# Ledger of designs, part 275: VHH binders against c4kar8

Target 1, 263 residues: c4kar8
Amino acid sequence: MAELSTPSPASPAPLDGGRGDELEKFTLRGARQILQLLQDLITHRGLITAHTGGGHSFMTAVLKVDEERGRVVLDPSPDPQANRRALAAPRLTCVTQLDGIRIQFPLVGLGEGQDKGRPALFAPLPAEMLRLQRREFYRLQVPLAHELSCLLKAEDLARKPVEVSARVIDIGAGGVAVVVPTGAAEFVIGGTLPACRLALPDGEPIELDLEVRNLNRQTQRNGTEQLRVGLRFAALPRAADTRIQRYIFKTERALNAKARGGL
Short names: E, the ipSAE of ESMFold2; O, the ipSAE of OpenDDE; V2, 0.75 times the mean of E and O plus 0.25 times the DockQ between their complexes.

## First folded at step 15 (VHH)

Design pd2 (framework vhh_7pa5_2; at its last look DockQ between E and O 0.30; V2 from the best seeds 0.00; counts 0 for: pae E 3.4 > 2)
Fold by OpenDDE, look of step 15:
Parts: sequence; structure tokens; C-alpha cells
Structure pd2 (fold): chain B 263 residues (1-263), chain A 125 residues (1-125)
Amino acid sequence: as target 1 above (263 residues)
Amino acid sequence: QVQLVESGGGMVQPGGSLRLSCAASGFTFSSYAMSWVRRAPGKGPEWVSTISGSGGSTSYADSVKGRFTISRDNAKNTLYLQMNSLKPEDTALYYCAKESEYWGTDIYDSPFDYWGQGTQVTVSS
């Protein structure tokens, strides 16, 4: 009876795929800068998502920065299980936003304790904080009326090639999020979908390679499950990039005009 | 600039009711799901409820199901939370939060990109 080694869930590809060099420009390592940014998170009551691995996360917030002890104090989760996972994790990946800017920072050496008689989590100050100001991460919510679609070249459970027409729900310079019916195809985070076709309103579909970055299962009210797939543009020709940017710009303008009571 | 301004908080007795409001500006309100999140000292942030952009879909934390109702008026760019049968454990700062524009594109993501300053709800005898 050969123990079918359940394939160890592929460690989420380090965020550092080929973007490592680009991300360095946005990485803060100065102690003063880090402290200031953490203070800003406190001031703005930042909602932080702390990822513990294995697809698990919980919401937290910076309660205070203890400069004397060189540590950050976080609110614990109201879920004891989440706290246990956090404490067991070798690293927390904390993600938040301030004024539309993505902030990401690692915490290691997490411990639990009390702050002013209240439960709290403690960690050494992060050695680095990523502050992404690039608009490339911005995702335009695609109006339903535009009916953007992406033809995905994927595989089914039997690893048979399948084509799935997926609705695009958001688009940015760096990728798209799409919705597919559950079971239409199998997706693996970090996997590449070659020769996909993104349909824009302004012309012929764009052929491009996509990398699966995120999977989110959603249950609809009718009980139907849908899969939201976050996709990165793995290789995007310059001409295609220009078209995508143009579409985003045009759509944003239209939406803003409408929001202002315009036609 | 995106702005979210919560109001309607206050002090109430157990079993009482409150209605929170969140005025939204600086974005196409109807295009985004909106959520309520609450933060109690020592308990950390807790998701309370979400409503889709159209208002056609709602979800609730188990702790508030049957007692709280999320709604929105897209014409007024306003999010609401009707809270009934309030309990002491509902005491928290309540935030209005906008669905993140980055949500779903990375394995390390945050569901929210904007939130207000919050409105304090205190349930005490």
C-alpha cells in the first residue's frame, strides 16, 4: 500500500519572483522610516492583514511601537486559533494600505503577552517595510457593461488542456482578476497559463502569458461556487501594455464623470 | 481623495439598537463592496459584515447574524449598519471599509484599502 505522499502544498512562490530588483526601490530599511511608517499605521488605525502561511490570515492592527525595547505591539485576533497559528508561524507577512499605497512587512519572532493588562502580540521591529506607490498595482474594477473576458488556456483535473472563457472583474497594468466557474479548470498558484487572450473593447484580443497569483473561492447566494483567479501578466508586449493603460484611463475618466453627475 | 466618515455611534443599554452610517466620497461607491469592521481593545479587528456593490449580496459574521443588517444607498453614497439586540461584547470602534482595489491579485493581500476613523459603540448597563 504505497502511501500516496500528498504533494506538500507548493510553498507560495516567494513574492520575490523576478520582481526582486524592482521591489528594492520601494523597500524601506531605515530605522527612522520604519518607525514613522508604523506610527502612521497607528495614527490612521491601519487594518492589517497578517498572513501566517497555508492560506491563513487574520486582521490585526499596530497598537504601539515600543522603541525602547525595539518591538511592535499588535492586537491579537479574536480567534484563538488564528493566534495559535500566528505564534507557530516562523514569519508573519503583514499587508495593509495607506492612502491607496500598499504596505507590506515581515514580522518574525512573534510572542504573546500583555499590554496594559490586555492581551497583545509582540514582535521585534521589522527590518524592512515595502511601500508600493506604483500605479501598476492599481486594479480598475471593470464595469459589467464592458463585458471584458479572458480566454484562459488551462488544464482540467485530468490535466487535459481546456479553454475557459473567464469574466474579467478587475484590470491593472500588472494583471487581471477573473471569475471562472468552479471545476472549469485547475489552477495552481505560481503556475503559468500560456497564450491566453484578453479581450478589450477597442480591438483584437491580446495574446499574453498569465501567472496565477491568487485563488479565492466564493459561494454565491444560489449555492453556486465561483473561483476568483488573480493573474499577473507574465509577458506583456509594449503595445499591449499601452492598450491596457489606455483602456484603464478611459474607463476611469468615464466612471469619474458619471460619479460627478456627468452624462 | 477617498474619504469614509462613520457616524451614529454612541452609548446604549444591552438590548438596545443603533444605526451606523458611513458617508463615502472620492470613488465610485457602487463599484465596490463595502464592509464593517470593528475593533475592541484587546480583541483586535473583527470583520462584521459585507455588502456587494449593488447591494444584492450580504454576509455577516456569526457573532452578529440575525441582529445586524448591512445596507447601502448608492444614490447617497452611504453605507449603513443597523444593529439590534446589542450586547456588551459588541462594544467596539466600528469602521467602514472599502474593498481593496488589489484584493484577489496576490496571495498576500488585504481585503480593504480605505477605512474611516471609526465610530465608537459602547454597550453597557
Scores: ipSAE 0.830, ipTM 0.940, lowest interface PAE 0.6, mean pLDDT 87
Fold by ESMFold2, look of step 15:
Structure pd2 (fold): chain B 263 residues (1-263), chain A 125 residues (1-125)
Amino acid sequence: as target 1 above (263 residues)
Amino acid sequence: QVQLVESGGGMVQPGGSLRLSCAASGFTFSSYAMSWVRRAPGKGPEWVSTISGSGGSTSYADSVKGRFTISRDNAKNTLYLQMNSLKPEDTALYYCAKESEYWGTDIYDSPFDYWGQGTQVTVSS
């Protein structure tokens, strides 16, 4: 798989598998909560990665929160080109962590100026901030040896029912990404695939409903086309969620142990 | 709980040397690349150097190449930065930073997921 398999961004905090609406419960929108979290970043000297789009980013930090003017003040980059990209970008997506909690927030309306006689970047306080535990954003890249598959109950081009055994390429708390041959079925973003079956190595397959969140066509080295399908879990039972988290945890540990054996 | 504690900073004259240390705990140290990042007053964070998990691969910012040497002792879970021929422009708070875990489905990467409180290096006559 030579092509990049990236989703097209439509939201400031999208994850593969289209979890944007389910992330709302982790979204801070209260002014006092936002101010406190920004102050925590200042206190802990948080290193922030600011994404300007097009794969570009730079490191920054919050210098202060100007509550009187409703602004956040950031360090400019030592790289003038990064600063120019930031000022030209319609938005910055800022990402950092505090004590293993992933924090993401958008900044719009970025401007340049001076703070205490030094160059600085300014933006209105973000209208929202995400605070995510690791399990809420992590996606495990599935080893080929596990041969994880998901049986999809879909329709072909003629609207006839088909079952497609799709290889699972990554898995997280909110969904999976799978690959199928181009033309094996028709997938519609927003469409629901009921009663699919996810096969994990331990135990019987899990029956679950899936929602199509993204589609990405890929061309392999030999010219073969395949379709990457991002699928969201709908209403997972607790037992199914537990099995998926156990699989992710065990596989991560096994992969880490293998990497250490190569030191 | 991941912790990174920097030490070894201080005041030194131009041309002098310092060795910074970073004690790591709460994760498998040898599995991750480690970096030094510095922040001078009025400037944003600047990457200084990176060393691979095994220690076999290193890289440096142009501004410090030939003067600074990054190293690690995986048996002691400690990262080092040997700083020679120090200049006033090296004055900064120096952070030890851990390479982020793999997040193969995230559109927005962060190169680091943990860092320490920093140790101050001041170069002046």
Scores: ipSAE 0.345, ipTM 0.762, lowest interface PAE 3.4, mean pLDDT 82
ESMFold2 (binder alone), look of step 15: mean pLDDT 81; pTM 0.806

Design pd3 (framework vhh_7pa5_2; at its last look DockQ between E and O 0.19; V2 from the best seeds 0.00; counts 0 for: placed apart)
Fold by ESMFold2, look of step 15:
Structure pd3 (fold): chain B 263 residues (1-263), chain A 125 residues (1-125)
Amino acid sequence: as target 1 above (263 residues)
Amino acid sequence: QVQLVESGGGMVQPGGSLRLSCAASGFTFSSYAMSWVRRAPGKGPEWVSTISGSGGKTSYADSVKGRFTISRDNAKNTLYLQMNSLKPEDTALYYCAKESEYWGDDIYDSPFDYWGQGTQVTVSS
């Protein structure tokens, strides 16, 4: 009863935890690139975690690529319940790393069968694979002591220009999240804030254009209302990117050293 | 450059013992949990055991509890697995695996970022 192939695949599900637009430039869609990356996983005996949904996962590995049939062949789990979850899931999200580079890809239309007389799982080749370094995804939680700020050039309710000094709560390669008092300015999702200034402790402020990606109203422990604004860097020059990455690296090292040396 | 090199595998009869070693380099060994993972013929990878960075906390798969002991020597950057009362179902390629760096709580888990080439354990009667 095992199905060796599935009906034509629908559009692939998102590869990330809701940050898909930030990851587009790290996504492989070329057939030859995908085949080569799957082959690398086979060669390096990649330990793959396959997520079946609902917080469940199992470990697997790519046994082979059947290029003629357009299929990838995976080890089944030794746990029969994990295999049942995998076969019932609308998709698997497969994750592994090669030399510290995260590799993530969806498999849709999973079926069971046998490969050379041994149980195996089969799926069509993925239509895309994500290849990502940690620095390209990681968001540093900014220590309060740093008092990192971003000067936003925004508008008030009457479309009058205002400048708001916003505290930066997290920072990554692609953007920042900031907090401002409720009512300090009007923000529109998809709107751009040109010529803002990000103040880093170890250098000159960085002039950058920001795009509003999300807004969330938050209540402080003392009952004060504030607005969390998610901001994406637009067209960040290499020099500015290098300085942001340097700040993240130095701060992360300092935080990790304190946490690990707490004897 | 992270490197993990397993050794100590071999052929034994049921009831025998083996001690696996994993030499680690290229990272601060004591800062990371380490695991043994095995891959039996025709089956996917199976987690065997994990030990904390300090060595103070260990955990085992049910199939190996009471028979296998994980340990580490942080001065020698070496991970060990003592395997006693070996059974034919323990036949597998055994990998030493390093705990991943943290990626964030809203991303799918990828618990290992590096592993070795493995060492073969064969238990036959």
Scores: ipSAE 0.644, ipTM 0.883, lowest interface PAE 1.3, mean pLDDT 85
Fold by OpenDDE, look of step 15:
Structure pd3 (fold): chain B 263 residues (1-263), chain A 125 residues (1-125)
Amino acid sequence: as target 1 above (263 residues)
Amino acid sequence: QVQLVESGGGMVQPGGSLRLSCAASGFTFSSYAMSWVRRAPGKGPEWVSTISGSGGKTSYADSVKGRFTISRDNAKNTLYLQMNSLKPEDTALYYCAKESEYWGDDIYDSPFDYWGQGTQVTVSS
């Protein structure tokens, strides 16, 4: 009686697995590259927003890179309370831009001191810096309350045309991710879905063509299987792009305000 | 690509006035709130003022309230800062800044995502 080893259910690939891989391509970990980028920030007098957690942040700048000591020197906040929060934080998330490219990096082990007789903040050099060259890689997580949907024109297994109402889970300048019930339609990576309709809260649905870029099967906690579909905007009219950008902006602002305790 | 280009800075005597401009491109200007930020020598960056996308709402730092006026011309994709009654303490590099996009789980309130190279304002006798 050969005990049929029941194949251990493949642990559902973490939903974030694909995003992590994409971000890795834009992450600098080389010491020389990191030093150069920090020096470039100094040269260009780049401003930095430093997030301390809990919805708090302050503006700073890199004053100096100390290669010998392996540390970065930052401007303190004019607000003593912000500095206290920064020093108490286990990690700072620094956000800046250079030449139109968004840069993000963590700082840990923040301390205060003096640089040439002036108050300064000190931290070890970051271990990594994320450089996002393309805006299309950013995806806003859509709040569930917004109930964004996309009507997909697809085909079933029999190649019969079907319309599937899909929930939008994230949106960016370059596309959307949606969830559909398993078996609702057949999707092929690289395939085009013509004349789909994206519903935004601010008006009539946007008609657009979508290209399938990613497929990920997910099992919910309740045992229900869902298919996550990554879709690229294949042809987006300028007016539609504007509406999408407006929605993203408005939503981000609202989320940030809420995080600050303002809502 | 988002571009912000500041202009209008210079040297002025105390009590004088300057008008800064910021030319914006690479995004739908009217859809975003815009801000001015300044960095004085030996001091950390300081927020100065913000104006909503439509221009209907404005806010100011206490240090500039009543003296500075932020405005915008959406048809020209241009942000302005009228600075009156200038003081030596207003000496700084002034940046035009675009309100932030939301990046990553650790970012709660990034106020700005893009800024220009800045324009120098010097107030001295």
Scores: ipSAE 0.319, ipTM 0.712, lowest interface PAE 1.4, mean pLDDT 84
ESMFold2 (binder alone), look of step 15: mean pLDDT 82; pTM 0.824

Design pd4 (framework vhh_7pa5_2; at its last look DockQ between E and O 0.29; V2 from the best seeds 0.00; counts 0 for: pae E 2.3 > 2, framework grips)
Fold by OpenDDE, look of step 15:
Structure pd4 (fold): chain B 263 residues (1-263), chain A 125 residues (1-125)
Amino acid sequence: as target 1 above (263 residues)
Amino acid sequence: QVQLVESGGGMVQPGGSLRLSCAASGFTFSSYAMSWVRRAPGKGPEWVSTISGSGGSTSYADSVKGRFTISRDNAKNTLYLQMNSLKPEDTALYYCAKESEYWGKDIYDSPFDYWGQGTQVTVSS
């Protein structure tokens, strides 16, 4: 009777704790700020993932902010079991986003009740809300006109070195997504592509190591297959990081200006 | 800027049909899985359906299986939800949501990174 060693739940990789000091810059503790952000979540009909622990979560939304009672009202899960877990949890970790900015906040002291005759969850207002402008997770959609490319040093099916020029479709502080023709190279999730070259509009290509993090095969209407590859910057020099961030910032500003009717 | 704009909602009788649309912009639409999520009164958001970037794979909540069909036109950057045999229980605000690329990598992640304002579907006699 071979004891099937239940694979030890992979310890959630610590959120790469940017130094505690960096998180403080993004933490809202002001009552007014918290209320405003919660109101914004209501206004934008924010979808919230509430984590109850043990790898369990459910989707919710802020229904109301009760300032008089100092509480937030949430939609209950359509799953009664999820609600039970939520109520039993000592803490909910709520995760959402507004305008591409990750928002995280804890709720403690969850209770159930009714709001206007409808089932609802209630919790005291959060003491803090984290707005992680973690540029690390933000991916700028690269305008087609910019024609960003990344020269990938990869291997073909025969494990022969090949160079593939890939179009960059999105870029962030932590990596890029590129599109390559199917069959151009073989990619393995977790594999490293050394000495690749990212071409930015503002100068010479940046040499960097890339790690394959995601693969998504796409079939185009014309029957051609493309592969979207998510790549993490495995080793990025500081100067390169600065250039990438500058590009992202500049591009975002330009896009926002255009969206506002600015020439 | 990523934008998702839902349309096609309305009021229908039980047993009726609706087709929802979601116009997507600001990202490479075909590169991402897309989902429909709905929020019924007094209930939290509920996942309805997902379609892969290529459209080759689809999944449905048990509550809508056999009645709803998710599809996409990548040339038009549009997501669809064909809803047949509608029931009062299907009354909800329906959101178009973009799947997060980072889903499953963090225990505190969100499956979606963008969603629209939603379109109201009301099924009533």
Scores: ipSAE 0.712, ipTM 0.894, lowest interface PAE 0.7, mean pLDDT 86
Fold by ESMFold2, look of step 15:
Structure pd4 (fold): chain B 263 residues (1-263), chain A 125 residues (1-125)
Amino acid sequence: as target 1 above (263 residues)
Amino acid sequence: QVQLVESGGGMVQPGGSLRLSCAASGFTFSSYAMSWVRRAPGKGPEWVSTISGSGGSTSYADSVKGRFTISRDNAKNTLYLQMNSLKPEDTALYYCAKESEYWGKDIYDSPFDYWGQGTQVTVSS
């Protein structure tokens, strides 16, 4: 129905299907590495969240790896609807954690069958698996009171240089999300913004090159139009990376202290 | 390093009771919701119950409502599950699970980031 298809308001600037190009160096593609990691999940009794799309997910676990047939065997859900969604999904995105390391892998071609007389889900071994340290996947939501900003060197609609001061709404190891007024500049996905300046509280602004990864136009409750822009760090010097991680760590500690009832 | 250690499982007859415990360390226990998850023989993990960090809010799967009670002692960093009126279908390995620090901050959310090795509950006659 057309009324049910109305888009929801966008959340803080999402990355364009994640940070795939930023994550390639953490992607395992070797068959032996993949088999060992799946076995580790079995050994540690990993609880896996399998995402089926449309905001739906279910919990599962790897029962075994069938090396001869090249497939992984999963527990079915005790919820029959979850199993139906999983079998209908073109892809499962499986997420778990092993000793503080995030593990993520796709399963394609999921089918149902039996394992030793009990229902089970089957899929070919994944062609890739991600192993991420916390800092590599975490995005800190920047408290409004911090008023973090990034000076963007962009172009207007007439292709003339403009400088736009953008509020930073989240920050992680691979980039930032910012908001700007609609029409402040023209952004295109894949475009590069050289020599931008990220203002952090612990020193001089960081000069960095940014790449536009996603755009989301929103109308706020008060009628104000704004554009949320997801930006990847095109290059990040080690010193700049250190300052960003320190900001994230310090801010998380402060927010956690407040949540624990800190003064 | 986060550790969760379950205990208190065993064999009981239908209608019996058990109390499970989970000793937590390596994180600020009172800051996170905690859950019990069970895995029955030959079946996938099933959420059982969740308790808020303060202990003020609880929720239960329909299959255990009125029979199971989740609680926590934040001074002892311990989570509990009181299981009464046990049935054969409650037979499972019971895990203590910690609310994910990253829940809701990522496209592919996971509700839990750490769990224990589990404690076996067997209800048999």
Scores: ipSAE 0.414, ipTM 0.795, lowest interface PAE 2.3, mean pLDDT 82
ESMFold2 (binder alone), look of step 15: mean pLDDT 82; pTM 0.811

Design pd5 (framework vhh_7pa5_2; at its last look DockQ between E and O 0.25; V2 from the best seeds 0.00; counts 0 for: pae E 3.2 > 2)
Fold by OpenDDE, look of step 15:
Structure pd5 (fold): chain B 263 residues (1-263), chain A 125 residues (1-125)
Amino acid sequence: as target 1 above (263 residues)
Amino acid sequence: QVQLVESGGGMVQPGGSLRLSCAASGFTFSSYAMSWVRRAPGKGPEWVSTISGSGGSTSYADSVKGRFTISRDNAKNTLYLQMNSLKPEDTALYYCAKESEYWSRDIYDSPFDYWGQGTQVTVSS
């Protein structure tokens, strides 16, 4: 009877030092951004898991953001023991998700009190909030109204240089998908398109190198053929990455607000 | 896009019954466990019940055990909570929640990755 050694759950590999830098770009430290994200959690009635350490956690939610006092108000656990643990903990690690994006933030200096005559937990506003987009898979569908475009420097069938203005249909941290007219240029998977220009709404176009990763020919309902090209950012300056991330964040927020019957 | 829309809440007298529904879309419904969570005023969110993707396994909080029944119709992408023998303490906003995908890299798990806006249940004489 061979004891099937249940493979010990692989200890999460320490976030290698290089990952720290990657996480930094997803860390919000701006007061306004933090407040907005907390407000979004309120609006969406975010279910938050607060970790108190020692493998213990409880569910909570942001009840209120008190900007004047610089504090966040949380629902207490229905379990008194959980509340005791929370108050005794030097730090709470709060984890939640909004629209498929993991949000993590620390709270320190937790206290208990009352808000409008109801039991509540209070903490100073977090100094930072981590918004982890599954970078690898998340693509923001670009609203048509934004009219994002990418000027592609490609070659035609004769290998003559051509510039093609392509509509950006989705964007992520790692690349864009664009639509080009069939026959506008020849694309090779694995090929590099140098010195392309991505136009964002918030400023001058970003010059970047793009690598062709995917080609998909689509026939539209009207019978028109379009080529969808998946492009990876081959070389993206840090400043450009920041702009792209900002755009994605802003756009997602706006889309979510609209979906909730907002403006 | 994942969407969860709760319905069926309302005001009932103590001892009454309600049936909550949650319409799910944007994911393979049968592949995920689903839960009900409730949030009462002055109390943080409380787990109520969970049902496996297939519907073969269910679990309940002690506070609702024997009174509430979780079920699902995978053909309709709908989660249900039958609530019987309702008490004033059951007054809360009830959320339908999708089990979180396992994030292998994360030390800190959130049990849920999506939830609805909730449906209000008020038990009052």
Scores: ipSAE 0.791, ipTM 0.919, lowest interface PAE 0.6, mean pLDDT 86
Fold by ESMFold2, look of step 15:
Structure pd5 (fold): chain B 263 residues (1-263), chain A 125 residues (1-125)
Amino acid sequence: as target 1 above (263 residues)
Amino acid sequence: QVQLVESGGGMVQPGGSLRLSCAASGFTFSSYAMSWVRRAPGKGPEWVSTISGSGGSTSYADSVKGRFTISRDNAKNTLYLQMNSLKPEDTALYYCAKESEYWSRDIYDSPFDYWGQGTQVTVSS
């Protein structure tokens, strides 16, 4: 049975969810910089994930830039349904990485056609591109010895409240990844888990709201099925953010000291 | 620095077999899922197969199920793709790709953060 998630109520808030101001300084708007970055993606055969909305995406690549016509040319998907979604989407959000640098850019006005006799997708050049260094999107791999956990306040298949203690496998400024036994609770992409508790070593658990972003089912060698759940922090208070950043900093510093043979 | 180097491509007749390898360095190999992605002439990238970090879970595109087998040797930091019963449609440049470290920071994800230069597989008589 399909189970719809209940989104958080709409409220008057900044459109950016509290992070857009931080991203402005990483936004390229110069035509020359945009053209060069797109050319770098072509040169390095960048694998791009193009998001069409509704949780759908497809893989693509930039084939060329037509500067005279102000257009970018993309590979179409081998899946005709993905191409139909892309052409119907008001906005295509393209995401990729080059040498650990995250690159994100929008395409609007996508059309289909031919390039040198081969099917292709066309769009006007993006007006902006985000270029984010590792520190802006970094995820710390949580050491097993820390046994970091997050208590999830979720629902089972019968919509009954259930608490699940989930092991945190990585953590960053914007969220965590956890693992839970398959069937421990019902998770839906876009669903919210209010008042969860993240247990850090240095004090009381942090109470925070989480949004489910990704689900990945996996089978362990012992036959146990687990679910990897990607969770986004919603409306994270500054004090909680500070504690998370301190944990990441201290842990990374300790791991670097061990790697240098200090202990 | 993360580096992925594919090898084992070549030219084979329909029905033949090839084994691709991908040597990985610059990261903790066993901590990440790894994938094979291919790009056929005149077509965009197509996901082929994924294997979990431990090797305990595998998945395949419908077009290759039953013919291809993904595996890994975490002691050798090497990813493999055994390709049997090859068809002309399998002709492509095959890349190995590393699971992205980024997955829940915002509403958009990219499943891969690094990939190799690829190894060419050509199936023709």
Scores: ipSAE 0.374, ipTM 0.775, lowest interface PAE 3.2, mean pLDDT 81
ESMFold2 (binder alone), look of step 15: mean pLDDT 80; pTM 0.798

